# VH-VL binders against RNA-binding protein 12 (RBM12): the designs that were tried, part 18

Target 1, 78 residues: RNA-binding protein 12 (RBM12), of Homo sapiens (Human) (q9ntz6r430to507)
Amino acid sequence: FCVYLKGLPFEAENKHVIDFFKKLDIVEDSIYIAYGPNGKATGEGFVEFRNEADYKAALCRHKQYMGNRFIQVHPITK
Below, E stands for the ipSAE of ESMFold2; O stands for the ipSAE of OpenDDE; V2 stands for 0.75 times the mean of E and O plus 0.25 times the DockQ between their complexes.

## First folded at step 7 (VH-VL; framework fv_imsidolimab)

Design p7 (from n5 with heavy chain Y100G; at its last look DockQ between E and O 0.81; V2 from the best seeds 0.00; counts 0 for: pae E 3.8 > 2)
Fold by ESMFold2, look of step 7:
Structure p7 (fold): chain C 78 residues (1-78), chain A 121 residues (1-121), chain B 112 residues (1-112)
Amino acid sequence: as target 1 above (78 residues)
Amino acid sequence: QVQLVQSGAEVKKPGASVKVSCKASGYTFTSYYMNWVRQAPRQGLEWMGMINPSEGETRLNQKFKDRVTMTRDTSTSTVYMELSSLRSEDTAVYYCARSGWDTGSYYFDYWGQGTLVTVSS
Amino acid sequence: DIVMTQTPLSLSVTPGQPASISCRSSESLLYTDGETYFYWYLHKPGQPPQLLIYEVSNRFSGVPDRFSGSGSGTDFTLKISRVEAEDVGVYYCMQSIELPYTFGGGTKVEIK
């Protein structure tokens, strides 16, 4: 169960993703923050959840804030 | 019919605190952020922060972070803003304002009537 | 913080004539969802502020069609095609793409 993240703050780290999804059981080594071909962070990322209930709860955090900007949480079929 | 009803005007001394309430009705209280915006005399509008009423999480304007506390009571559908260490420059009308009409919207569609707070020696 | 700069500071308009208010942001207000988080509010004396235009160009419920918004990126305009007495007050632009939310300094509109 995996979600796609957009709009991450440029300085986002794994700890910020963990805090954003606190109280949900994420697979911590599944956290991925994307970099473009120019080596700069794109503001995109991915994370997996242990079960369907936490996955659905994660989708409900769409447009909640990480730092000073809201982020997007989208389903991914994998 | 969305309504936001605020507590009445207050007069405070410098160094005191004030707590303004905003009672919501006519919508699902926990589905919308509640914001606080103030306007000092002859000044523009200034956003102070917001609270997510579902969990009580707040996002505060760093200008006020040490002096502002926002809380809510879901049983009465009421949000509170407390400003401490008051200064004369805090004299303003304080408004509560709802963000959007559903979860995730970030514009102010409905406003309370405003609460005048006067800080005077 | 994103700075919102409005011009002019005030307008004096004869009834039935058009009015135009400009707002410029210090950074782009276009977000990764393709939406621009820019708004216009009207603050009439003795009333709370009221939303006029959301997301650049959409009129809020109950707002007359003589109000229109336009613009993109960092440059935005509010137009009133025919100013009426009920339109007097201070107009504010606002952004909500980034915390803290910030308003323009305001444009006072009054009738000659």
Scores: ipSAE 0.292, ipTM 0.816, lowest interface PAE 3.8, mean pLDDT 88
Fold by OpenDDE, look of step 7:
Structure p7 (fold): chain C 78 residues (1-78), chain A 121 residues (1-121), chain B 112 residues (1-112)
Amino acid sequence: as target 1 above (78 residues)
Amino acid sequence: QVQLVQSGAEVKKPGASVKVSCKASGYTFTSYYMNWVRQAPRQGLEWMGMINPSEGETRLNQKFKDRVTMTRDTSTSTVYMELSSLRSEDTAVYYCARSGWDTGSYYFDYWGQGTLVTVSS
Amino acid sequence: DIVMTQTPLSLSVTPGQPASISCRSSESLLYTDGETYFYWYLHKPGQPPQLLIYEVSNRFSGVPDRFSGSGSGTDFTLKISRVEAEDVGVYYCMQSIELPYTFGGGTKVEIK
């Protein structure tokens, strides 16, 4: 039950992803925030949820705000 | 039909607080953000903040972060905007305006009729 | 904050003649999802503001086809092909690509 995140703030950390998904059950150590060769965040990331209900709830967070910008939450296959 | 009905005009003294209400009807209250926008005399429109009625989460314009509180009552489909420490510059017409977060439509498609708040000594 | 700059500040138009309003943003309003989060509103006297155009060029429901929006990135234009008396008011552009949402200073349209 993985989702792809796009539009993450460049300063986003794991805790921001966790906060964004409120109390949804995220698989431990499953949060991945992508960085480019230059060491800068790309604005992309991934996260896995432990159950289908939370996964579906996570998708409903699509285009909700993290910081000053909204992010995209897309379904993906692990 | 979507309707946003706001509370009546207010007259306040400097330093006081005002709480404006916006009652929503004609749609699923919790599926849309509610925004507050004001217009001072001879000024333009200014976004104050928004609230997600489903969770009560707010996003505020930092200009008002220390003085504005936005709340909602899901049982009555009403959103409230409270502005404290009023000053003369807060004299304005205050509007509530709906935006559709569930659709990713971040525009204001429906507006309340406006509430005049006058701050004077 | 993203600054929205409108020109002109005011416009007096003879009925039936066209009008054009410009809006420039300090940053691109094209987002990672491919959408441009730019809008036009009309604030008529004695009424609340109303949405005219969303995402640059889409007319909102009930908006006459004499209104059209165009532009990209940071430069946008609202055109009225033939201004009518009911078009009198203040027009505002707005961005919602990031918080806080910000409006242009407004363009007052009057009839000669």
Scores: ipSAE 0.786, ipTM 0.945, lowest interface PAE 0.6, mean pLDDT 95
ESMFold2 (binder alone), look of step 7: mean pLDDT 92; pTM 0.938

## First folded at step 8 (VH-VL; framework fv_imsidolimab)

Design q1 (from p1 with heavy chain E57Y; at its last look DockQ between E and O 0.78; V2 from the best seeds 0.00; counts 0 for: pae E 4.2 > 2)
Fold by OpenDDE, look of step 8:
Structure q1 (fold): chain C 78 residues (1-78), chain A 121 residues (1-121), chain B 112 residues (1-112)
Amino acid sequence: as target 1 above (78 residues)
Amino acid sequence: QVQLVQSGAEVKKPGASVKVSCKASGYTFTSYYMNWVRQAPRQGLEWMGMIQPSEGYTRLNQKFKDRVTMTRDTSTSTVYMELSSLRSEDTAVYYCARSYWDTGSYYFDYWGQGTLVTVSS
Amino acid sequence: DIVMTQTPLSLSVTPGQPASISCRSSESLLYTDGETYFYWYLHKPGQPPQLLIYEVSNRFSGVPDRFSGSGSGTDFTLKISRVEAEDVGVYYCMQSIELPYTFGGGTKVEIK
C-alpha cells in the first residue's frame, strides 16, 4: 500500500511526511524523499501504509498542504 | 442549493473575544474546506485560515496564529471562528467561504453573507 | 508571503466599453501539476464576494462571457469586454499556491 508524493517542500523531512499523514499507520522506515544528483530535493517521495484503509485515507490527502504548499498523493504499485 | 449562513453582528470591547459561526447546507459538509476571510473598513480581503471539517485540522494565517481558533461541529454542519484579544483593527466583516478539499481546487466558490464585528471602547 | 499587486486601484468605465485589470504576483503561481492557482473575485456592494475566474482563465458557473481571464506565471489580466452596471464593485485577484492565501489590493470599478 504505497503512495507517490509530488510537490514536497524542498525542506521536507520524514517528520513532515509523518505529520501530513497523521493518524495513519505508516510502515517504519518506508518514507523516501528523493534528492537529485546535485543533492537537492526533487519534491518527490514515497511512503507505505500498513493497511488498505489507511492507504485509502492517505489518497484522500491528495493536494492537502504540507507546510505552506499542497502536495499530490498518487497510488503506486510497490 | 449550497448555503452558508453566518451568525449575527457582534460588538465587542478591546481585549474581548468573539466567536462567529457558519452553518453549511446543501452539500456534503465534510468534503470541503471552510475558510475565513475578513475585510476591514476601506481595506481589501484578508485570508485568516481554513479548517478541514472531517477531522478538524486547521491551517491558519500566521498573522493570527496566536489569536484565532477554528472549530467545527459535524453534527450541525457548523464551523466556528473565534478571535481573541480583540483590537480596534479587528473591526471588519468576517466571511466564511467554501473551497474544494479533495480536488485541490482551492478557490472559494460559495460565501456566507458576512458577519460584522465591531471592536470599540 | 506571496504579494499580489493589482493595477489600477480604480477604474471608471462608460457602459458598453471594455475594462482591463492587471494582477502581478511576487512568485510564480504555476504548480507542479501544471495548473496555475490564481483566481478573480468580484465584491459587489452589499453582497459577499463571488468567484469569477479560476485557474487563470476558467469562468465560474453563471459568469457571463464578457468576463475573461488570461496570463501566466506572475502576470495576469481580467478583461470585461462590455462593462455593464451590474459589474460595479471591487475586483480582487488571489493566489492559493502557497499559504497564506493572499489577495490583491483590489480594483474598484465604477460606471461613468
Scores: ipSAE 0.290, ipTM 0.857, lowest interface PAE 2.1, mean pLDDT 93
Fold by ESMFold2, look of step 8:
Structure q1 (fold): chain C 78 residues (1-78), chain A 121 residues (1-121), chain B 112 residues (1-112)
Amino acid sequence: as target 1 above (78 residues)
Amino acid sequence: QVQLVQSGAEVKKPGASVKVSCKASGYTFTSYYMNWVRQAPRQGLEWMGMIQPSEGYTRLNQKFKDRVTMTRDTSTSTVYMELSSLRSEDTAVYYCARSYWDTGSYYFDYWGQGTLVTVSS
Amino acid sequence: DIVMTQTPLSLSVTPGQPASISCRSSESLLYTDGETYFYWYLHKPGQPPQLLIYEVSNRFSGVPDRFSGSGSGTDFTLKISRVEAEDVGVYYCMQSIELPYTFGGGTKVEIK
């Protein structure tokens, strides 16, 4: 039950991902944010959910805002 | 088929509040953001904020954050924008405009007819 | 806030002649999904604004093919190949990549 994140702000941290998916049961150790050589997020990441209901709810947050930028939430197959 | 119908023109005194309604029909109300955009006389367009009708989530232009409130009533498919502490520079035509939120781009494909709010002593 | 700068401020065109409107954004409007969140609207007299072009170059439903959009990054252009009387109004560019959404200052198109 994993989603792919696009458009993450350069300042994104795990706490921002947790807040974005608040009320959903995420696997906190699964949060991955891609960082470039300058230490800034590259805009990509993923996170796992413990159940299918929360995974589907997470997909509904597609194009909602983290700060002033919307982010994309996509399904992935693992 | 898609239709956004706004409440009628208002005349207000400085310091008062105004509440403009926008009733939607012809589409799934909860699948689209509702935006408010205004235009003062001889001025350009200004985005005021938006509301997601399903959960009531709002994002407001910081310029208006202290003075604007957006609400909705899903049973009547209606969005409301309330602007408080009115000033003469708030005289404008106020439009509601829908944008898609679950996929696609954020652009305004359908607009209400506009509501003139006049603020004068 | 992302600033959208339009030129010219106004344009007076004889019927049947071309028109060109430029819009420049203060930041790139290209998002990580490869899409550019840039749009053109027309505000005709006595009507609410209407969408003309979405994502730089795609005509919205019912928009005549005499309208075309182009550009990338921060520089965008709307062209009208042959201006008609019904094209009179104020044209606005807009970005939706970041909040607040912002419009250009407008370009008034008139018939000579």
Scores: ipSAE 0.234, ipTM 0.799, lowest interface PAE 4.2, mean pLDDT 88
ESMFold2 (binder alone), look of step 8: mean pLDDT 91; pTM 0.927

Design q2 (from p1 with heavy chain Q52E; at its last look DockQ between E and O 0.88; V2 from the best seeds 0.00; counts 0 for: pae E 2.7 > 2)
Fold by OpenDDE, look of step 8:
Structure q2 (fold): chain C 78 residues (1-78), chain A 121 residues (1-121), chain B 112 residues (1-112)
Amino acid sequence: as target 1 above (78 residues)
Amino acid sequence: QVQLVQSGAEVKKPGASVKVSCKASGYTFTSYYMNWVRQAPRQGLEWMGMIEPSEGETRLNQKFKDRVTMTRDTSTSTVYMELSSLRSEDTAVYYCARSYWDTGSYYFDYWGQGTLVTVSS
Amino acid sequence: DIVMTQTPLSLSVTPGQPASISCRSSESLLYTDGETYFYWYLHKPGQPPQLLIYEVSNRFSGVPDRFSGSGSGTDFTLKISRVEAEDVGVYYCMQSIELPYTFGGGTKVEIK
């Protein structure tokens, strides 16, 4: 039950993703924040949820705010 | 059919607090953000913050973070904006305005009629 | 904060003539989803503000086709092909790509 994140703040860390998906059961060490060749964040990431209910709930947080910008949450196949 | 009906005009002294209400009807209350926007005399529009009605999460303009509290009552589909430590500069018409949050359409499609808050000694 | 700059401050237009309002943002309003989070509002006297254009060029429901929006990135324009008396008011641009949402200073449109 993985989701693709887009539009992450460039300063986003795992703790921000965890906070964004508060009350949802995230698989430990499943959070991935993408960085480009230049070492800068691309604004993309991935996270996995332990169950389908939380996965669906996570999708419902599509375009909610992380910091001062909203992010996209998209379904993907692991 | 969407309606946002705000509470009546307020007159306050400096240092006091004011609480403006916005009652929503004609749509699913918890499916939209509610924003507060004010306009002082002879000035433009200023966004104060927004509230997510389902869980009550708020996002505030940092300019007001220490003085503004936004709350909601889901049972009455009403949003409240409380501004404390009022100053003369807070004299303005305060509007509530609805915006989408589930679709990411962050524009204000419906507005309340406005509430005049006058702060004077 | 993203600064929205409108020009002109005021505009007096003869009925039937066109009008053009400019808005410039200090940062690009193009988001990663490909949408541009830029909007036009009209604030008529004695009424609450009302949405005219969303995402640069989309007319909101009930908005006459004499209103049109264009632009990209940081530069945007609202055009009224034939100004009518009912178009009198203050026009505001707004961005919602980043908190806090910010408005332009407004453009007052009057009839000559």
Scores: ipSAE 0.541, ipTM 0.899, lowest interface PAE 0.9, mean pLDDT 94
Fold by ESMFold2, look of step 8:
Structure q2 (fold): chain C 78 residues (1-78), chain A 121 residues (1-121), chain B 112 residues (1-112)
Amino acid sequence: as target 1 above (78 residues)
Amino acid sequence: QVQLVQSGAEVKKPGASVKVSCKASGYTFTSYYMNWVRQAPRQGLEWMGMIEPSEGETRLNQKFKDRVTMTRDTSTSTVYMELSSLRSEDTAVYYCARSYWDTGSYYFDYWGQGTLVTVSS
Amino acid sequence: DIVMTQTPLSLSVTPGQPASISCRSSESLLYTDGETYFYWYLHKPGQPPQLLIYEVSNRFSGVPDRFSGSGSGTDFTLKISRVEAEDVGVYYCMQSIELPYTFGGGTKVEIK
C-alpha cells in the first residue's frame, strides 16, 4: 500500500511527511525522500501504509499543503 | 447558488481589533478553503491567509501572522477573520473568497461582497 | 515571497479598441504537474473582484471570448480584443504556486 510523492519542498524531511499524513498508519521505516548528488531533495518520495483504508485516505490528500507548497500524492503498485 | 455574505462595515480606533464574518451557502462548506483578501484605498489586493473549514487548520501570510486569527463554525457554515492591534494602514475592504482544498484549482471563484474596516484616531 | 510585476499601471482605451496587460513573476509558476498557477481577476467599480482567467489561458464561466490570456513560466499577458464599457476596472494578476499568494499591483483600464 504505497504512494508516490511529487513536489516535495526543497527542505522536506521525514517529520514533514509524517505530519502531512497524521492520523494515518504509516510504516515509519518506509518513508523515502529522494536526494540529488548535492544532497538536496529532488521533490520525490515514497510512503507505505499499513492498511488499505489509510492508503486510500492518503490518496485523498493529493494537492494538500506541505509547508508553503502543495504536493502530489499518486498511487503505486508493488 | 453559491453565496458568501459578510458582516457590515466597522469603524475602529488604533490598537483595537476587528472580527469580520463570512457566511457561506449553496455548496459543501468543508470542501473549500476560505481565503481573506484585503484592499486598502487606492491600492491593490493582498492575500491575508486561508482556513480549511473541516479541521480549522490555517495558513497565514507571515506579514499578519501575529495579528490575524481565522476560525470557523461548521454548524453555521461561517468563517471569521480577526485582525488585532489595528493601525491606520489596516483601513481596507476585506473580502472572503473560496478556493478548492481537496485538489486542483487554487483560484478564488466566488467572493463575498466585502467589509469596509476604517481605522481612525 | 513571489513578486508579481504588472504593466502598465493604467491605460485609457477608445471603445472597441484592443488592450493588453503584462504580468511578470519573480519565479516560474510552472508546477511539476504540468500546470501553471497563474490567474487574472477584474475588480469593477462597486463590485467584488471576479475571476477572468485561470491557469494562464482558460476563461472562467461567463467570461466573454474577447478576453484571452497567454504566457508561460514568468511572463504573462491578458488581451481584450475590443474593450467595452463594462470592462472598466482594475485588472490583477495572481499566483498560487506558493504561499503567500501574491497579486500584481493592478492595471486600471478606463474608457477614453
Scores: ipSAE 0.394, ipTM 0.848, lowest interface PAE 2.7, mean pLDDT 89
ESMFold2 (binder alone), look of step 8: mean pLDDT 92; pTM 0.934

Design q3 (from p1 with heavy chain Q52Y; at its last look DockQ between E and O 0.80; V2 from the best seeds 0.00; counts 0 for: pae E 4.9 > 2)
Fold by OpenDDE, look of step 8:
Formats: C-alpha cells, sequence, structure tokens
Structure q3 (fold): chain C 78 residues (1-78), chain A 121 residues (1-121), chain B 112 residues (1-112)
C-alpha cells in the first residue's frame, strides 16, 4: 500500500510526511524523500501504509497542504 | 443551488472580539474548503485563512495567526470566523468563500453575501 | 508571500471597446502538476466577488465569451473584447500556489 508524493516542500523531512499523514499507520522506515544528483530535493517521495484503509485515506489527502504548498498523493505499486 | 449565508453586520469597540458565521447549503459541506476573505474600505481583497470542514483543520494567513480562530459545526454546515483584539483597521466586509478540496482547484467559486464589521471607539 | 501586481489601477472604457488588465506575480504560479494556479475575479458594486477565470484561461460557468485570460509563469492578462455596462467593477487576480493566497491590488473598470 504505497503512495507517490509530488510537490513536497524542498525542506520537507520525514517528520513532515508523518505529520501530513497523521493518524495513519505508516510502515516504519518506508518514507523516502528523493534528492537529485546535486543533493537538492526533487519534491518527490514515497511512503507505505500498513493497511488498505489507511492507504485509501492517504489517497484522500491528495492536494492537501504540507506547509505552504499542497502536495500530490498518487497510488503506486510497490 | 449552492448558498453561503453569513451573519449580520457587527459593530465593535477596539479590543473586542467578533464572530462571523457562514452557513452552507446545496452541497456536501465536508468536501470543500471554506475560506475567509476580507475587504477594508478603499482597499483590495485579503485572504485570512481556510478551514477543512471534515476535520476542522485550519490554515491561516500568518498576519492573523494570533487573532483569528476558524471553526465549523458539521451538524449545521456552518463555519465560524472569530477575530479578537479588534482594531480600527479590522473594519471591513468579511466574506466566506468555498473552494475545492480534493480536485486541487483552489478557486473561490461561491461566496457569501459578506458581513460588515465596524470597529470604532 | 507572493506579490501580485496589477496594472492599470483604473480603466475607463467606452462601451463596446476592448479592455485589457495585466497581473504579474513575484514567483511563477506553475506547479508540479502542470497547472498554473492563477485566477481572475470581478467584484461588482453591492455584490460579493465572483470568479471569472480559473487556471489562467478557463472561463468559469456562466462567464460570457467576451472574457478571456492568457499568460504563463508570472505574467497574465485578462481581456474583455467588448466591454458592457455590467462589466463595471473591480477586477482582482489571485494566486493559490502558495499560502497565503494573495490578490492583486485590483483594477477598477468604469464606463465612459
Amino acid sequence: as target 1 above (78 residues)
Amino acid sequence: QVQLVQSGAEVKKPGASVKVSCKASGYTFTSYYMNWVRQAPRQGLEWMGMIYPSEGETRLNQKFKDRVTMTRDTSTSTVYMELSSLRSEDTAVYYCARSYWDTGSYYFDYWGQGTLVTVSS
Amino acid sequence: DIVMTQTPLSLSVTPGQPASISCRSSESLLYTDGETYFYWYLHKPGQPPQLLIYEVSNRFSGVPDRFSGSGSGTDFTLKISRVEAEDVGVYYCMQSIELPYTFGGGTKVEIK
């Protein structure tokens, strides 16, 4: 039950992703924030949920705000 | 058939608080953001913040973060905006305005009729 | 905060003539989803503001064809091909790519 994140703030950390998906059961150490070859964040990431209900709930948070910008939450296959 | 009906005009003294209501109808209340926008005399539009009706979570303009509280009552489909420590500069028409939640279209498609709040000594 | 700058401040137009309003943002309003989060509103006297254009060039429901929006990145334009009396009011641009949402200063359109 993985989701793809796009539009993450460049300063986003795991704690921000956890906060964004508050009350949802995230698989430990499943949060990935992507960085480019230059060491800068790409605004992309991934996270896995432990159950289908939370996965579906996570998808419903599509286009909600993390910090000052909203992010995309897309379904993906692990 | 979407309607946003706001509470009536208010007259307040400096330092007081005002609470404006916005009752929504004609759509699924919890599926849209509700925003507050104000316009002071001879000035433009200013976004104050928004609320997620389903959870009550708010995003506020930092300009008002210490004075504004936004709440909702899902049982009556009503959103409230409370502004405290009122100043003369807070004299304005306050609007509630709906925007999409899950589509990513953050435009304000429906507006309340506005509520005049006058702050004067 | 993203600053939205509108020009001109006011515009007096003869009925039937065209009008053009410009809005510039301090940052690009193009988002990662490929959409540009820029909007035009009209605030008519005695009425609440109303949406005219969303995402640069899309006319909202019920908005006449004489209204058109264009632009990209940081520069945007609202055009009225033939101004009518009912078009009188203050026009505002707005961005929603970043909190807080911010409006332009407004452009007052009057009829000569």
Scores: ipSAE 0.570, ipTM 0.909, lowest interface PAE 0.9, mean pLDDT 94
Fold by ESMFold2, look of step 8:
Order: sequence, then C-alpha cells, then structure tokens
Structure q3 (fold): chain C 78 residues (1-78), chain A 121 residues (1-121), chain B 112 residues (1-112)
Amino acid sequence: as target 1 above (78 residues)
Amino acid sequence: QVQLVQSGAEVKKPGASVKVSCKASGYTFTSYYMNWVRQAPRQGLEWMGMIYPSEGETRLNQKFKDRVTMTRDTSTSTVYMELSSLRSEDTAVYYCARSYWDTGSYYFDYWGQGTLVTVSS
Amino acid sequence: DIVMTQTPLSLSVTPGQPASISCRSSESLLYTDGETYFYWYLHKPGQPPQLLIYEVSNRFSGVPDRFSGSGSGTDFTLKISRVEAEDVGVYYCMQSIELPYTFGGGTKVEIK
C-alpha cells in the first residue's frame, strides 16, 4: 500500500513525512525522498503503509500542507 | 445547495475579542478547507487563515498568528474565527469562504454573507 | 509573502467599450504539478466577492464569455470585451500557490 508524493518542500526530510502522516501506521524504512544531482530534493517521494485503512486515510491528505506549500498524495501500486 | 451562514454584526471596544461563526450546509463539511478573508473600509481583501475541519488543523497568516484562533464543531458543521486584542484597524467585514482543492487548484467557490465587526473607542 | 500588484487602480468605461486589468506577482505562480495558481474575483457592491476566472483563463460557472483571462509566470491580464452595467465593482487578482494567500490591491471598474 504505497503513495506517491509530489510538491515536497526542498528541505523535506523523513521526519517531515512522518509528521505529515502522523497517527497513521507507516512502514518507516519505506520513506523515500528523491534528490537531484545538486543534492536538492526534486519534490517527489514515496511511503508505504502497513494496512489499507491507513493507506486510504493517507490519500485523504492530498493537497494538505507541509510547511507553507501543499503537497500531492497519489496512489501507486508496485 | 451549498450555503455558508455567518453570525451577525458586532461592535467591540479596543482590546476586546470577537468570535465570528460560519455554519456550513449542503456539502460534506469535512472535505473542504474553510477560509477567513476580511475587508476593511475602502481597503482590499486580506486572507486571515484557514482550517481543515476534518482534523481541525489550521494555517494562519503570520500577520494575525498571535491574535487569531480558528476552531470548528463538526457536529454542527460550524467554523469559528476569534480575533483578540482588537484595534480600530480591525474594523472590517469578515467573510468565511470554502476552498476547493481536489482538481489541483485552490480557489474560493462559496462565500458567507459577511459579518461586520466595528471596533470603536 | 507573494506581492500581487494590480494596475490600474480604477477604470471609468463607456458602456460597450473594452476594459483591461493587469496583475503582476512578485514570484512565479507555476507549481510543480504544472498548474498556475492564479485567480480573478469580482466584488460587487452589497455582495460577497465572487470567482470569475480560475487557473489564469478558465471562466467559473455562470461567468459570461466577454470575460477572458491570460498570462503566465508573473504577468496576468483580465479583459472584458464589452463592459456592461453589471460588471461594475472591484476586481481582485489572487494567488494560492503559497501561504499566505494574497490578493492584488483591486481595480475599481465603473461606468462613465
């Protein structure tokens, strides 16, 4: 049960993703934040949830704010 | 039909607080942000902040952070904006406005009728 | 905060004549999803503000086709091809790409 994140702030770290999805049961080792050749975040990321209920709750956080910008949460299957 | 109904006009003295309500109907209350926007006499529009009613989380304009509290009551589909330490420049019409986000765009599609708050010595 | 600068401050227009309003943002309003978070609102006397144009150029429901929006990046224009009496009011541009949301200072349109 994985979601795809877009629009992440350039300073985003795993702790910010964990806080954004607080109260949801995430697979901690599954958090991935993409970085470009300059070492700057590309604004993309992935995270996996341990159950379907939390996955659906995560999708409801689409367009909620991390910092002063909203981020996108999309379903993804692997 | 979507409707936002605000509480009535208020007159306050400097230093007091005011609490304005906005009751929503005709849609799923917890699925949309509720914003507060004000307009002082002969002035433009100013965004004050918003609340996500599902979890009660707020995002406030830093200009008002220390003076504004936004809350909601999901059982009555009502949001509240409380502005403290009132000054004469807080005299304005205060609007609640729903923002739509699901299509990838944030805009205010429905507005309350406005609440005049007058701060007078 | 993103500053939104509108010109002109006011317009007096002969009925049936065109009108043009400019808005410039201090930063690009293009987001990483490829959308531009820019809007036009009309505030008529005695009514709450109403949405005219969303995402630069899309007319909101019920908005006549004499209204058109254009622009990109930091420069945006609202045009009214033929001004009618019902178009009187103050026009505001707005951005929602970044908190706090900010409006332009307004452009008052009136009939002369």
Scores: ipSAE 0.155, ipTM 0.763, lowest interface PAE 4.9, mean pLDDT 87
ESMFold2 (binder alone), look of step 8: mean pLDDT 92; pTM 0.935

Design q4 (from p1 with heavy chain Y100G; at its last look DockQ between E and O 0.89; V2 from the best seeds 0.00; counts 0 for: pae E 2.1 > 2)
Fold by OpenDDE, look of step 9:
Structure q4 (fold): chain C 78 residues (1-78), chain A 121 residues (1-121), chain B 112 residues (1-112)
Amino acid sequence: as target 1 above (78 residues)
Amino acid sequence: QVQLVQSGAEVKKPGASVKVSCKASGYTFTSYYMNWVRQAPRQGLEWMGMIQPSEGETRLNQKFKDRVTMTRDTSTSTVYMELSSLRSEDTAVYYCARSGWDTGSYYFDYWGQGTLVTVSS
Amino acid sequence: DIVMTQTPLSLSVTPGQPASISCRSSESLLYTDGETYFYWYLHKPGQPPQLLIYEVSNRFSGVPDRFSGSGSGTDFTLKISRVEAEDVGVYYCMQSIELPYTFGGGTKVEIK
């Protein structure tokens, strides 16, 4: 149950992703934040949820705010 | 059918607090953000912050983060904006304005009639 | 914060003549979802502000077709093909690509 994140703040860390998804059950060490060749965040990432209910709830967080920007949450197949 | 009705004008002394209310009707209250925007005399529009009524989560303009509190009462579909430590510069008309939540429509489609807050010694 | 700069500050127009207002943002308002989070509002005297255009070029419900919006990235324009008396007020551009939302300084439109 994985989601793709787009529009992440460039300063976003794992804790921000965790906070964004409130109390949803995230698989340990599943959070990935992408960085470019220059070492800067690309604004993309993904995270896995332990169950389908939380996965669906996570998708409902689409276009909600993380920091000062809203992010996209899209379904993906791992 | 959508209506936002705000509380009446306020006159306050510097250092006091003011709490303005915005009662929403004609739509699902918890499905939209409520924003606060003010306009000081002879000035432009200034966004103060917004509240998500379902969860009560707020996003505030950092300019006001230490003085503004936004709350909501879902049972009455009312949002409140409290501004503390009032200054003369806070004299303005304060508007509540709806924006999208579920739809991700980040524009203000409906506005309250405005509330004049006058701060003077 | 994203700075929104409007020009001109004021505009006096003969009824039936066109009007054009410009707005420039300090950063691109094109987001990763492909949308441009830019809006025009009209603040008529004695009324609350009202939405005219959303996402650059879409007229909001009830907005006459004499109003049109265009632009991309950081440069935007509002055009009124034939100004009417009811169009008097202050026009504001706004961005919502990031918090805080910010408005332009406004353009006052008057009738000659």
Scores: ipSAE 0.739, ipTM 0.937, lowest interface PAE 0.7, mean pLDDT 95
Fold by ESMFold2, look of step 8:
Structure q4 (fold): chain C 78 residues (1-78), chain A 121 residues (1-121), chain B 112 residues (1-112)
Amino acid sequence: as target 1 above (78 residues)
Amino acid sequence: QVQLVQSGAEVKKPGASVKVSCKASGYTFTSYYMNWVRQAPRQGLEWMGMIQPSEGETRLNQKFKDRVTMTRDTSTSTVYMELSSLRSEDTAVYYCARSGWDTGSYYFDYWGQGTLVTVSS
Amino acid sequence: DIVMTQTPLSLSVTPGQPASISCRSSESLLYTDGETYFYWYLHKPGQPPQLLIYEVSNRFSGVPDRFSGSGSGTDFTLKISRVEAEDVGVYYCMQSIELPYTFGGGTKVEIK
């Protein structure tokens, strides 16, 4: 039950992802924030949810704000 | 069919507060953000903030955060903006404006008629 | 905050002639979803502002096709192919890619 995050603020940390998805049951240590070869954040990430209901609720937060910017939440087809 | 109706003009003294209402009709109130935009005389438009009516969460322009409060009443489909510690510079027309939440587009498609707030001693 | 700079500040236009308004943003308004969060509004005397163009070039419902928008990144243009008396007012650009939302300073269009 994984979602793909895009458009993350470059200073985003795991705590910001947890707060964005508050009240949803995130699998511990499943939050991944991507960095490129130069060590710069790409604005991408992944997070896993323990159940289908929380996964669907997470998808509904697509285009909601993290800080001053909205972010994208997409399903993973794998 | 979509309609945003605001409360009437106000005259206030410096240091007072004003509370402007915006009543929505013709659409699902909780599916759209409500924004507040003001225009002082001979000035441009300035975004003050927005409220998500379903949960009541607000996002405020930092310029106003200590002086502005936005609330809503879902039973009457009404949003309120209260501006405190009024100054003469707060003399302006205040507009409510609807923007998309689930549409992914954050533009103002419908506006209230505006409420003139005059701050004078 | 993203600064939106409009030029010119004012236009005096003979009826039936074209008009062009420029807006430049201090940052790119192209988001990672491929959309550009840029808009034009018209504030006519005695009325609330009204949306003309959303996402650079799309006319909002009821907007005449003499209005057209173009641009990309940080540089945007609104054109009115043949200005009519009802087009007088102040035109504002706006960005919504980042909070706070910000408007350009406005371009006043008058008939001479």
Scores: ipSAE 0.483, ipTM 0.864, lowest interface PAE 1.9, mean pLDDT 90
ESMFold2 (binder alone), look of step 8: mean pLDDT 92; pTM 0.939
OpenDDE, look of step 8: ipSAE 0.599; ipTM 0.915
ESMFold2, look of step 9: ipSAE 0.461; ipTM 0.863
ESMFold2 (binder alone), look of step 9: mean pLDDT 92; pTM 0.940

